# Miniprotein binders against q9vhn3: the designs that were tried, part 2

Target 1, 154 residues: q9vhn3
Amino acid sequence: MDPDDDLVLENEAEEIERLQLPEELKKPIDPEEEDERVARIEFNCSGCEMHEMVHYFGRKPPFALGVIYPEDNYVMRDPFQPPPPRWQSKPEYYIAMGTKCSICSKTVCKDPGCSFYYTASFCLPCGKEELKNWPPEAQARIRKQMSVSQGRQT

## First folded at step 14 (miniprotein)

Design P3
Fold by OpenDDE base, look of step 16:
Structure P3 (fold): chain B 154 residues (1-154), chain A 115 residues (1-115)
Amino acid sequence: as target 1 above (154 residues)
Amino acid sequence: SPELFERLLEKLGDPSETVIVIIVGDDPEELEEALEEIVEEAERLGAEVIVRVEDGIIVVLVRNLDEETAERIAELAEELAERLGVEVTVVIVEGLSEQIAFRLAWELLERLEEE
């Protein structure tokens, strides 16, 4: 075994190690980032049969860039939208599912047959009782909205 | 499924009027003042206000309005444009979900930037 063969093998191994492009540290997809994409919040509407898993509950969903709600909302990310490239701040598609009734705290969806808004969100039973305390103009507006929504549910 | 998503958007559509107000300006203070006045009027009317703020552009959705109150918000927005020197685009729509309304606002902005 000629001493020259050992030197060539050591040089080739060192050259292969140098030519190993720094493993682009695949930044481990922060297991927390993958976890944020999984819907973990249960949404159950008290007014209808809607049952879904959603991603966020609050006033400022982080995936809906710059969106601010007046009340805490249940918000779902579009599961079919590919994650935007890191360099593109394109807003993700999302759905605001619903809120909690300001009186009884029951969860309701934004379907007009399940809830309505006047100064705050109400389920239909609570809202119908509170409606009597509101200005006549507001009552007329809400009753009109209710009549239209009932026509769609037939 | 994509079909489920579309069905949800249809279900969650507000049958009432929604006013979309797009406010564009270079002065953050003017933008903030315009937003504040719209929010105050909407709150007086008991309307739901959803706001999106992004890099000098504010999109305001004023929801749960009838035709008369929607016109009031639109008139206020136009007055604010003249008084504060901000650029305001107003659209009144009916029967849209929040998501579709924001999408429409974005499409309008893209068209305005191309002109």
Scores: ipSAE 0.734, ipTM 0.895, lowest interface PAE 0.5, mean pLDDT 85
Fold by ESMFold2, look of step 14:
Structure P3 (fold): chain B 154 residues (1-154), chain A 115 residues (1-115)
Amino acid sequence: as target 1 above (154 residues)
Amino acid sequence: SPELFERLLEKLGDPSETVIVIIVGDDPEELEEALEEIVEEAERLGAEVIVRVEDGIIVVLVRNLDEETAERIAELAEELAERLGVEVTVVIVEGLSEQIAFRLAWELLERLEEE
């Protein structure tokens, strides 16, 4: 005899269970993987009005495999590209937004009007003071960089 | 959002010089030596060094240089290719973010593999 309505409901539940998506897609999200999908880190540049949410802070962003920075960077996944499926190689679409100043620890973006790099990253106020201690050749190069950057518009 | 992306690319663009060095070789010791020498000179110049390591391939971005110091890095890379027998491709760019510089490096690498 055919199943009654209650058995049909149980059969549908069993059929739905059989059609369940692969366990890999339904497992609890690895916290590191969740960080890659959700921009949970606030990035607020102390040198300008830039304020963004980013996905990673560190030297080896997991969504940019093989990449190694010389210091911790705030890194955003490109907000204009869809994330790849978890089982595929991660795309190289990211933006390194900025760092912490090596002297005062304030967050600064990589805009030359907000920070520069010489041996480490510096906000402009701290960097201008440290500049006095650097070799004259380096001082000239960095001062030239800063003067060129002053004319930029964004 | 597309407008935001354009603003970020423009704002985070760097008027400084970047040297892109692509090092290809079969011998890990030769690759390591080439990388170490480039990194040592870049650090002596105070430059930011960002490295991407793959099987038999190392891509090095040496950033925050001027024309003179960028040429020093490029010349060192060419000398290493001759001395160590590794294959080296060197490109000097300006005004590009590291994201765009790595994409250019990967495009250049793809052309090398075709050859």
Scores: ipSAE 0.701, ipTM 0.854, lowest interface PAE 0.9, mean pLDDT 76

Design Q2
Fold by OpenDDE base, look of step 16:
Structure Q2 (fold): chain B 154 residues (1-154), chain A 102 residues (1-102)
Amino acid sequence: as target 1 above (154 residues)
Amino acid sequence: DPSETVIVIIVGDDPEELEEALEEIVEEAERLGAEVIIRVEDGIIVVLVRNLDEEDAERIAELAEELAERLGVEVTVVIVEGLSEQEAFRLAYELLERLEEE
């Protein structure tokens, strides 16, 4: 890997970040926190009984190399993945658990029974109210997704 | 989840062309209200456009193909139903491995 290739990729990622992310404070992810395999962030879905400890909350999980989310996500390392050998930069497997509702800021998982996405993430109660303001085509799509999620719970 | 996911893999040597292709895909996906997840690694961009219906998924795929022709980037597009984010990325990497062997 030529050092120039890393610089080009960093520049591309930064430029993509500039385009999509207001320079919100890159809290310096403490390099020591990046190596911590201990999940310290509590994730509790407001829509279901899901409770997990996760490793990261934000748009760019450091252990998911190059991944960028449109919104802050609760992300955990895959607990079943054996630690890669220190010499192999293999992408770590990760799980995005959920996010916060864009209206009420309650934490929700990505299950269709708890949340949906249209321009942003919504919990079902907030999304149902906001849905009335959206284009008819968008409303139809979201209603279809909600109907399928309710059908699997029966 | 009955929603469609469009996997777009963009490969190219010119970072400016890659960036332009990514921007146009993101803008269209945002217009459609879709969730866009991006992964950038070693000159390869993987874009997941999620929560689409079939019509909107086809629109994203058509745009990606147009961008390949106009910008001279290599684009691979796959539309898949009911995949998780993890499964979509896994599929993208499997596709990339095949492209590198060719």
Scores: ipSAE 0.717, ipTM 0.902, lowest interface PAE 0.5, mean pLDDT 85
Fold by ESMFold2, look of step 14:
Formats: sequence, C-alpha cells, structure tokens
Structure Q2 (fold): chain B 154 residues (1-154), chain A 102 residues (1-102)
Amino acid sequence: as target 1 above (154 residues)
Amino acid sequence: DPSETVIVIIVGDDPEELEEALEEIVEEAERLGAEVIIRVEDGIIVVLVRNLDEEDAERIAELAEELAERLGVEVTVVIVEGLSEQEAFRLAYELLERLEEE
C-alpha cells in the first residue's frame, strides 16, 4: 500500500481545491492539520537498509494517546488498525521504528542487530565502545544480547 | 537471551500520589539502565520498564509493591519475557480491562 495513504479520509484538500471556492473563502489550509495526516519524515536505518516515511519524531506522538518515550522516537501511524477494544475511545496502534544513537546521532531501527538500549539507545558500533565503561554485570548482559544478533550483519 | 519487561499499572484518585509512585519507579529503572515507556490516563499510569535481567525486574516489582503499601495506590505488576513494546502494552490493556471488572 502507498506510504502516503495513512488515513481513512482520502484527500480532503484536493476536493476543496477542485471546487474553486470564492475569493473570500480561499483561506489557507491549516498547516498543522495537514502535517499530522502526511508521513513526511524520512527514516533510514544506518545499521541495515531499512527506509521508510514516518509521521512523527519526538517523545510524545500525538496519535499515540498519552504515550511518552524516554528519548525521541521515529513513530508512524497504523492506518489499518484493528477495531479498538470497547473500553478505549481511540485506536492506539502505532509503530515505533527507531531512534537516534545517543553518541553519533545516526538513525537506527529497533532491531537488535542495529541498536540496543542501556541508559540510552546506541547503534552497535558506538554501543560496543561505550559498553567497556559500564558495570561488569551490565557488560555481560549486553554482550550476550549482541552475540545473538551478530549473524545479521548489515 | 530474551530480555524482561516489567509492566506496572498504577491506579489512584490522587494525582500527587500517582506522580510520586511514577517518579520513584522511573528513578530506579533509570539507575538500572532500563528503557521506560509511560502511558498516562486519568487516574491510571501504565509503565513499561524494559531491557532488564531477572534480578533487576524483581527489584522493580518489589519497589512497585512497596509503593502501593506506602502511598495507598493500587498497583498491578507483571514480569514478562521476550515481548515487544506493542505486545507489552496490549497485555497491559488486557490486565486493565480485567481490573475494571472487579
């Protein structure tokens, strides 16, 4: 399906333009409303070849109903969400694609072959270097996580 | 090895008690290096504390139980293995629905 087809409502802005409204009705389209509906943020994982357009970068995606991340995340809407449970007022399905490495700022997806989280998100190259400065118990745990992912190499 | 996630559901009427419980859980989770993802609703806070080993997950669960007793908030704690962030939130919502039936 198309990356830009992320809402139930198709293309309201084009229908308005097609009508050729009178001059006093030719008001600017609300840019905040349009920006929320279109995936314009480029996400390219530096650890693999993943590339995607997403809707939001930050800690509090507005379409994720009260969710707060510890660091900025690349997040996209899931326009083909299942029906919400009866106790919820709005669908909360979304996809958190990845983040920026806390050392080099390169974009990485959440695949364990590309990044991991300990105190912050790290790409594997930066994380291998930073790991040497962590408590021995943390080093052992993280090394095990990294050894499982080594076969994926990008 | 799969990492552990601690799901903490905090329910209460007093925003100051909820905020204090959340702050203490977040502080301990950060000390352990864990990733903390929070969802806030009226009277309800769901906290995912992720990327823990078993010992650290038990520490967070014990803290959450102590906070319930000390602050008078209701706490539900579950430790899960190998779940994604979205899977953990889905489980939290199922637990919350069960609590509302009580």
Scores: ipSAE 0.657, ipTM 0.863, lowest interface PAE 1.0, mean pLDDT 78
Fold by OpenDDE base, look of step 17:
Order: C-alpha cells, then structure tokens, then sequence
Structure Q2 (fold): chain B 154 residues (1-154), chain A 102 residues (1-102)
C-alpha cells in the first residue's frame, strides 16, 4: 500500500472545496425591503365589517409609482402580484381600501354603502347631513349613488 | 358603482404643457366635486376623474380634447362605468401600450 496514494486524494478534496462557488450569497433581502412588504397598518371600516392590514396610509404610496391621491388613503400592495423584477419599471398593483371621513375622521372603505366622495370623502351619516348644503345637482348625483348601494344589500 | 370614471392620458415632450393640461383638468374635476387620482411617470400623466355622472364625464372629456388642441399635447380620453381605481389604471396602461405600438 504505497504511501503516495494518500497525498493525491487530499489535494482533490481541497480543490473541490475551492471550486465550490461560494453559495450565491442570497443577497440578504434587505431587512428593510422585507419589512416594507409586511402590512402593518390596521384598516377597519366603520361602516361595515371589513378589517384588513394595509401597507400605507397617505397621499403618495411609494409602491404605486407616481400615484397621488387628493386625500390620505389606506393602500395595500396586491397580495397576488409577484414583485416585479428590479429591472421592470412596471408599477406594482395596489388596492386603495379606504380613507377617513372628512368630518368625523372615522375610517371608511370605498364601498358606496360605506362612503362617498364629493369634494372630499364622507361616511354615509356625515355625508347625508352635509348633502343638504350642496347644490341640487350634486345632491341628486349622490342620492343616486346611495340608492344603488342600498339596492345591492337586499 | 353607477358612477362614471374618465380616464385621461396626457403625453407630451414639454413638461410645462403637461403641467398646464393637468392643472386645468384637476381644476375642472374639483369644481365638479369629483375624486381626482393622478399618476405621473416619465412624461406620461394618467388622470382618473371618478364619481361623475354622464354629463360631467362628457364635460371632462371635452375639456381634455380642447387641451390637446390648445397646448399641443397628445390626449387620450376614455369614459368607463363601474370600474375600480385599479381596473381604471389597468385599462389606461393597456391603452398606452397600444398607443406605443402604433
């Protein structure tokens, strides 16, 4: 059993270990990027039983590239959309869940049964009171919207 | 939602003309009490004017066409019923893709 055979095997094992391409350091998903994908803002509609966790509250959601709202909105990332590749400037899909009533500051969803918009967002109770102060044409429009929303609940 | 949404796509090379067009659309929409959602990206402005009746939607569309002629911007206008914000933006981008292929 010639002593020379043992030296060749040790060198091949070391060379294989060197040729193991460092495991592609899965670039640690920047803990900040992972953190941005977790919905941490509670959304609770005062008009219905809708309860969701959302990603953003404000006028300019950073994940909805270039989108500007007239008022602060609760916005969530579309949970079904894979993150676009970094090279694709395609905007992520998002869902605007709701806003706050401009009078009472209660959170309401965008459902016509919970809120409506005229110059600002209103919950239905506050909006019904404020409606009396609006032009007749505006009143007619909003009443039509409210009637359709009530018809779907039956 | 029986409310109509007007999708206005504004394309132009001059940022001042784009800004002016946007401002006039926003002002008219605000006067109508409509919800205006804007998306600005690389010389393209998409404006969603929401919660309009048919008459007001037509008014916004007419204004957009007038702005195109006066300011020399390219304007595409679509009036749609019952679309969510997300659906409206999706439609706007589908339209933009078609316009780029022509």
Amino acid sequence: as target 1 above (154 residues)
Amino acid sequence: DPSETVIVIIVGDDPEELEEALEEIVEEAERLGAEVIIRVEDGIIVVLVRNLDEEDAERIAELAEELAERLGVEVTVVIVEGLSEQEAFRLAYELLERLEEE
Scores: ipSAE 0.718, ipTM 0.903, lowest interface PAE 0.5, mean pLDDT 86
Fold by ESMFold2, look of step 17:
Structure Q2 (fold): chain B 154 residues (1-154), chain A 102 residues (1-102)
Amino acid sequence: as target 1 above (154 residues)
Amino acid sequence: DPSETVIVIIVGDDPEELEEALEEIVEEAERLGAEVIIRVEDGIIVVLVRNLDEEDAERIAELAEELAERLGVEVTVVIVEGLSEQEAFRLAYELLERLEEE
């Protein structure tokens, strides 16, 4: 048995507690908010050469306060706008870059040459196949949208 | 871009009335296949109903006006063509600022 072991531990425990600062003194900002400002999510559009690092993937981007999407979106903070003051309630400027195709799960940007939305988001190849199952008026609208996009690509 | 966006701004003091108005708009928009993007603030809901043709956009606008009368919420509706999501929200906030000034 080592009788010095308890005494040494007591001194170390006392020293550790004395070095710790009060929690209130150390909490001027929300650490979860600061971590979310770093762009860690890779976005690569399968329909074009767009590649970007974004801040969020999901339906409710925290920096776009109160905004809710119908699908998971790749969302970035607007790099050309300063962030709002932390106490401000208005949403930070943001850019919704794209989503995943509802059929093949490939990542696509919002450019009409890469994707479109009807009931869900679709890449053009999957959307062309799924289009055949939609009401005629929806088919006509989406086909016109796709033909304009293909004309812009050529 | 041939698609239209309906911007609906709903203002009210009763959260249950706001939620009911939102639910009815979302249900109809989803029935039409539209993309619905929502911004919620205290007492204010902004709804973007996107990728509609003219007839469907008019249906959403008519529903929003009926809800204002039936539920007692204040509604502002604008139909726009060819705007991106960000442009539509920017317009919505400009309209909201004008309403709050008045």
Scores: ipSAE 0.638, ipTM 0.859, lowest interface PAE 1.2, mean pLDDT 78

## First folded at step 16 (miniprotein)

Design R3
Fold by ESMFold2, look of step 16:
Structure R3 (fold): chain B 154 residues (1-154), chain A 115 residues (1-115)
Amino acid sequence: as target 1 above (154 residues)
Amino acid sequence: SPERFERLLEKLGDPSETVIVIITGDDPEELEEALEEIVEEAERLGAEVIIRVEDGTIVVLVRNLDEEDAERIAELAEELAERLGVEVEVKIVEGLSEQIAFRLAYELLERLEEE
C-alpha cells in the first residue's frame, strides 16, 4: 500500500470519529468516569508562571462528549460551573488550558502572550520564527493578536 | 485558590472572532460534506476548528479569526445550506470563551428544534 492509501484509511477513521454520537449522559455515573473527574495531569506553561492540575490531555475529552480538538489539548473541568443536567446530551463544562508547541513540544497555555494558533499551536519564540514563512496576511493577523495581549496585561 | 483561577480565566479569554456554525440534517453524508467544506476553508485561513458531533447535528467553532475571515466562513456556511439542503445557523461572536460559545450554540439549537 502507498502513503496515499494509508492516508485515506486514516481520513475515513477520523471522519467516523468526527460523526460519532456522544456517550449516554443519562445513565448513572460509571465509577471509572468519576475517576476521570480527578485532576491528575500536571500542566506547566513554558511561557508564563501558570501551573495547574488538569483532567485530560488529548483530542476527545470524555467529560466533553462529542467534542473534537484539532490538536491534543490540556483540558480541565470548570470547577465554578455546575455540570449540565444529566438528561441533556451536551458537553460537561470544561476549559481548554493549552497545548504543546508544534515545533519544540514545550507546553504553552492559550494566552496570546504565551502562544498563538495559525494552522497549529506555537509558543511565541517558535512562532515568531515560523511567521517569516507565512503569507503577509497571516503575519499581520498574528502580530495584531500579540499586540492586543500586551494591552490586556496588568 | 479561587483568586488564582479567576486570573487564569481572564488570561485565557479570547480577544478574537469566533464563527459558530450549527449544521442540522437527517443525512449523515450531507452533514459530512458540509462539515468538510467548512473545515477545509477554516484550515486554509489557519483557524482553530473545534467540532461537537451529536445525532443529526454538528456544531463547529471556527476560532482565532479577524472580521474579514469570519465573514468568509459565514458566507460559505450560508451557501452550503442552499446548495446541499442542510439547515445551517451561523453566528459571529467576539471575546467569548469556548464554553460560552458552545452554550450559545445549544441555545440556538434548542430554538430551532422547537419549531
Scores: ipSAE 0.678, ipTM 0.838, lowest interface PAE 0.9, mean pLDDT 76
Fold by OpenDDE base, look of step 17:
Structure R3 (fold): chain B 154 residues (1-154), chain A 115 residues (1-115)
Amino acid sequence: as target 1 above (154 residues)
Amino acid sequence: SPERFERLLEKLGDPSETVIVIITGDDPEELEEALEEIVEEAERLGAEVIIRVEDGTIVVLVRNLDEEDAERIAELAEELAERLGVEVEVKIVEGLSEQIAFRLAYELLERLEEE
């Protein structure tokens, strides 16, 4: 077993270690990008006990890849989704939590027990009052929705 | 936890019908026209319309519909495909959150791209 074989193997291992691109080129996540991932908007549903911190309030959440809402929505990023690799334009997972009531401006979640939509979002109290002004077909749909939501809470 | 996230999605599910409309085509003007007509009909019905626009693909969620109105939107989408020459896929679902509906739309889109 010639002693020269051991020296060649040690040099190859050192060369491989040198050719290992320092893993440390983890480009520091731009502190600004890290800051964008912190949910800073408080969401409190007036209809239930839901309380969350969310990332966005508006019609076009920048992280939801081209999503457009008819009204301003409270939108949360999925906190468990790893950031997409820079080379993959994968849509981030998100949750649209809720909106503001079009009449009283109270924040409500999209739970059918807290809000409903007809031309706009309504909290249940405001919606019940406005229901009388809507077409019979719309009234029937909303009444059905309310009955189903009440059945889930029992 | 991921379980908490899924529970939120279930909580936010719409008990009414949602129509998922996937519009694809090479002409942006035709895609825009198709989208506009779907939005107009949905608004006439008082439905919530959520749109996702990507290059060459538009996914429209028309929510808060009864069964009759859902069928009307589906029929309109099919008519638009014939008239405008766009490709349309339609799926009617019930009890889903927006996020789950979009996931289903993209799963459907992926299958169509593999065919």
Scores: ipSAE 0.802, ipTM 0.919, lowest interface PAE 0.5, mean pLDDT 87

## First folded at step 17 (miniprotein)

Design Q6
Fold by OpenDDE base, look of step 17:
Structure Q6 (fold): chain B 154 residues (1-154), chain A 102 residues (1-102)
Amino acid sequence: as target 1 above (154 residues)
Amino acid sequence: DPSETVIVIIVGDDPEELEEALEEIVEEAERLGAEVIIRKEDGTIVVLVRNLDEEDAERIAELAEELAERLGVEVTVVIVEGLSEQEAFRLAYELLERLEEE
């Protein structure tokens, strides 16, 4: 019963530790990048019960590459779209929720029951008053749009 | 009737020609009181002219075709009804992908 084969098993443990592939350093999602993906701007439509948190308010949402609005818009990232790979320059999908009435500055959604656009965005109350100052052709167009929106609420 | 949207896709190698085409479309749309949403990319501009009636939509389409001939830009125009902004842009890019494959 020869004693000597104290096979130095000590070295295998150190080699296993080296072969632990460094845990994929999940590149810490730059806390700034994670922060940019959190919707922090409150959107509340004055015309309906729509209430959402959005990511941006302005004319040029940074996540909607190259998009330019005529007026400041409340814009959210599409919650169902996975973030594009960093190597893909593809623009993210987004949702324009609404804007502010050009007269009273109340927030309104893009629904025809809450707002319309003619030269600028209007809430329905302000737009109805302003409509009287517009050309007859414009008035007819907007009235037609308003009638369609009222028909869907019934 | 749902408001019509005109999708104008402008493609060209000369950025000055693209901007000129864009400017003229924007000016006409503004005269009509329409909402204009623009997306600029390298060599390509997508313009959404929204809240138009059928007559005004046709007018924008005719202008876009004229600009193609005059400025030497490639223009694709689609008139659509009842589309959201997102749907309109999606359609525009689907069209662009098809045009690049031809």
Scores: ipSAE 0.764, ipTM 0.917, lowest interface PAE 0.5, mean pLDDT 86
Fold by ESMFold2, look of step 19:
Structure Q6 (fold): chain B 154 residues (1-154), chain A 102 residues (1-102)
Amino acid sequence: as target 1 above (154 residues)
Amino acid sequence: DPSETVIVIIVGDDPEELEEALEEIVEEAERLGAEVIIRKEDGTIVVLVRNLDEEDAERIAELAEELAERLGVEVTVVIVEGLSEQEAFRLAYELLERLEEE
């Protein structure tokens, strides 16, 4: 994909907004009645064995007040910290677990052995194919990052 | 994976100046391919620019400091290695607390 910063970001935002609306409209239970502190979203990394229940998928997790991601993220509250009182305005502890690959839409965790970010998030197979279309300087940097994350391949 | 995060804290009274500073940082970060995570509150924008090598992190830090002079906003910049996203925001909150006490 062409690494045009403006075009890539605009496309990702539009996809995120469309996905959220249909699910809200179809829920039979008023979501305001549900405790949003319960992890209800299943996260399965396609690149490793990570499997977790998370609290949110999107760009603006409500328990991380004011935070905006460049793409949809699977986000969980920190399991080892209690949430702050609901009247407290500061962000609470949280973990961004992963995202969807911008090419194939497979779910991947943030581990560098499963995904990386350059202009967007990519699973390793898609990123390796897309990488050859990037500027040579970026190609060299990302290849170096991949070799380090794969351990010692020498 | 020698990657760095640049924490940029932008403080000002004029929302247009804050947004202009943010836009310039985001544009440069996107040109470098970096992941940009933003937190907006009244009069304050915190920007995390992540997955940079050392040279690119320095470039973002230099831009942020130039913006303070050019746009008249207050900017605090810190380059960190090995902090999670949440740890970087926590550090930003600690720095903001110190700025308010000054």
Scores: ipSAE 0.663, ipTM 0.864, lowest interface PAE 0.9, mean pLDDT 79

Design T4
Fold by OpenDDE base, look of step 19:
Structure T4 (fold): chain B 154 residues (1-154), chain A 115 residues (1-115)
Amino acid sequence: as target 1 above (154 residues)
Amino acid sequence: SPERFMELLEKLGDPSETVIVIIVGDDPEELEEALEEIVEEAERLGAEVIIRKEDGTIVVLVRNLDEEDAERIAELAEELAERLGVEVEVKITEGLSEQIAFRLAYELLERLEEE
């Protein structure tokens, strides 16, 4: 049993270890990226029965490239849109669901029957009270919007 | 469901007028100046301003406007183009959700780039 056989086996084991293709470190899908696809924020409109899970609450949704809101918005990603490839800056489809009333902080959707905007977002009850303090032109606009929304619920 | 998504878009549509302003230019300072003036006027009118910034392009949605105010914003945008040397495209629409308005803006922008 020639002593040279033991040296060949040690070298083969080291070569096999070197030939172990680096486990393609499956780049851990940034747990943050997987987490960003799951809607975790509850959205409940105080004006209607709308209840949805959304992805973001704030002024600058990260998945809506470059979008800036004047107020914090509840924003939902399109759950059916495949994530754009990293190299394609295609805007993701999303829905801005609503905001908080600037007076009472209740959550309201952007349905004209639930909220309106003048300088800020208002729920209908708060907005109706505040309307009295606004310029006549603004009052007329908001009243028109409210009338249109009531016509759709019918 | 996709159907529900579309229902939500319809539900969340603004019954008032929306002005879509697309600002294109090579100088970021000129773009920001144009944006600032549009925002200031919109705020004076009490309108909701939603902004999307990309490199060399700003899309501004001015929402919750009546017809007169929409025209005023449109006129301002055109004036800014002449004064600041930026390219401006303006479209007045009614009854659109934010998402549909942005989609329309990008369709317009694509046409401008092809031209």
Scores: ipSAE 0.805, ipTM 0.920, lowest interface PAE 0.5, mean pLDDT 87
Fold by ESMFold2, look of step 19:
Structure T4 (fold): chain B 154 residues (1-154), chain A 115 residues (1-115)
Amino acid sequence: as target 1 above (154 residues)
Amino acid sequence: SPERFMELLEKLGDPSETVIVIIVGDDPEELEEALEEIVEEAERLGAEVIIRKEDGTIVVLVRNLDEEDAERIAELAEELAERLGVEVEVKITEGLSEQIAFRLAYELLERLEEE
């Protein structure tokens, strides 16, 4: 029963109604006025046809408070959701889309048909060649992972 | 975009095993030591390590493991709790996206703090 929550919800409902009306461009409640919500980084997966605009590339996205990745990630924030208060411990609305391949620097999404992770992220062509240099037990683990994950999403 | 965002979130789930390690303590040096040891072992196994830090709490996701390696990380975490005097909660999961794994971790942390 926070008045700020009710006010925010009421304001969003009215804005949605305005956008449905013809020839009404009167209110500048544009996601572009919220730099935090504007996706300015192009993400094109080299392993599939995924193409998205994302909000951050790096290891410590500011909208994923306290999160640290082992390598630079392309991270998307939902620009249509209000950011949660900083003191909330619940996860923010975001998704880590992908990385750059550690060998060829091509951008790949995290779909197992496009990349996998072992010590670093690899696109499948580079990863399959690099796999040959790993200990036999690691090779078996990654080959099994790729076989099991093919065509599966959960 | 909201429809597309949800599709992407569901599509990019991880079919491999993830170990969720929650480390709680009053001494920042003990927390960092526990974290460092978990990270070192996870890196030796080639795992992806994603860390979230807050005062008194560290949540670690150790991802892309098989079952045997996930159990080794869990055993290390429990050993650290005894040796370093930190509280540790460990959960092994399979098939969770990063976002869902963190959400589960925060639900576990919330129950732990109420005790």
Scores: ipSAE 0.678, ipTM 0.846, lowest interface PAE 0.9, mean pLDDT 76

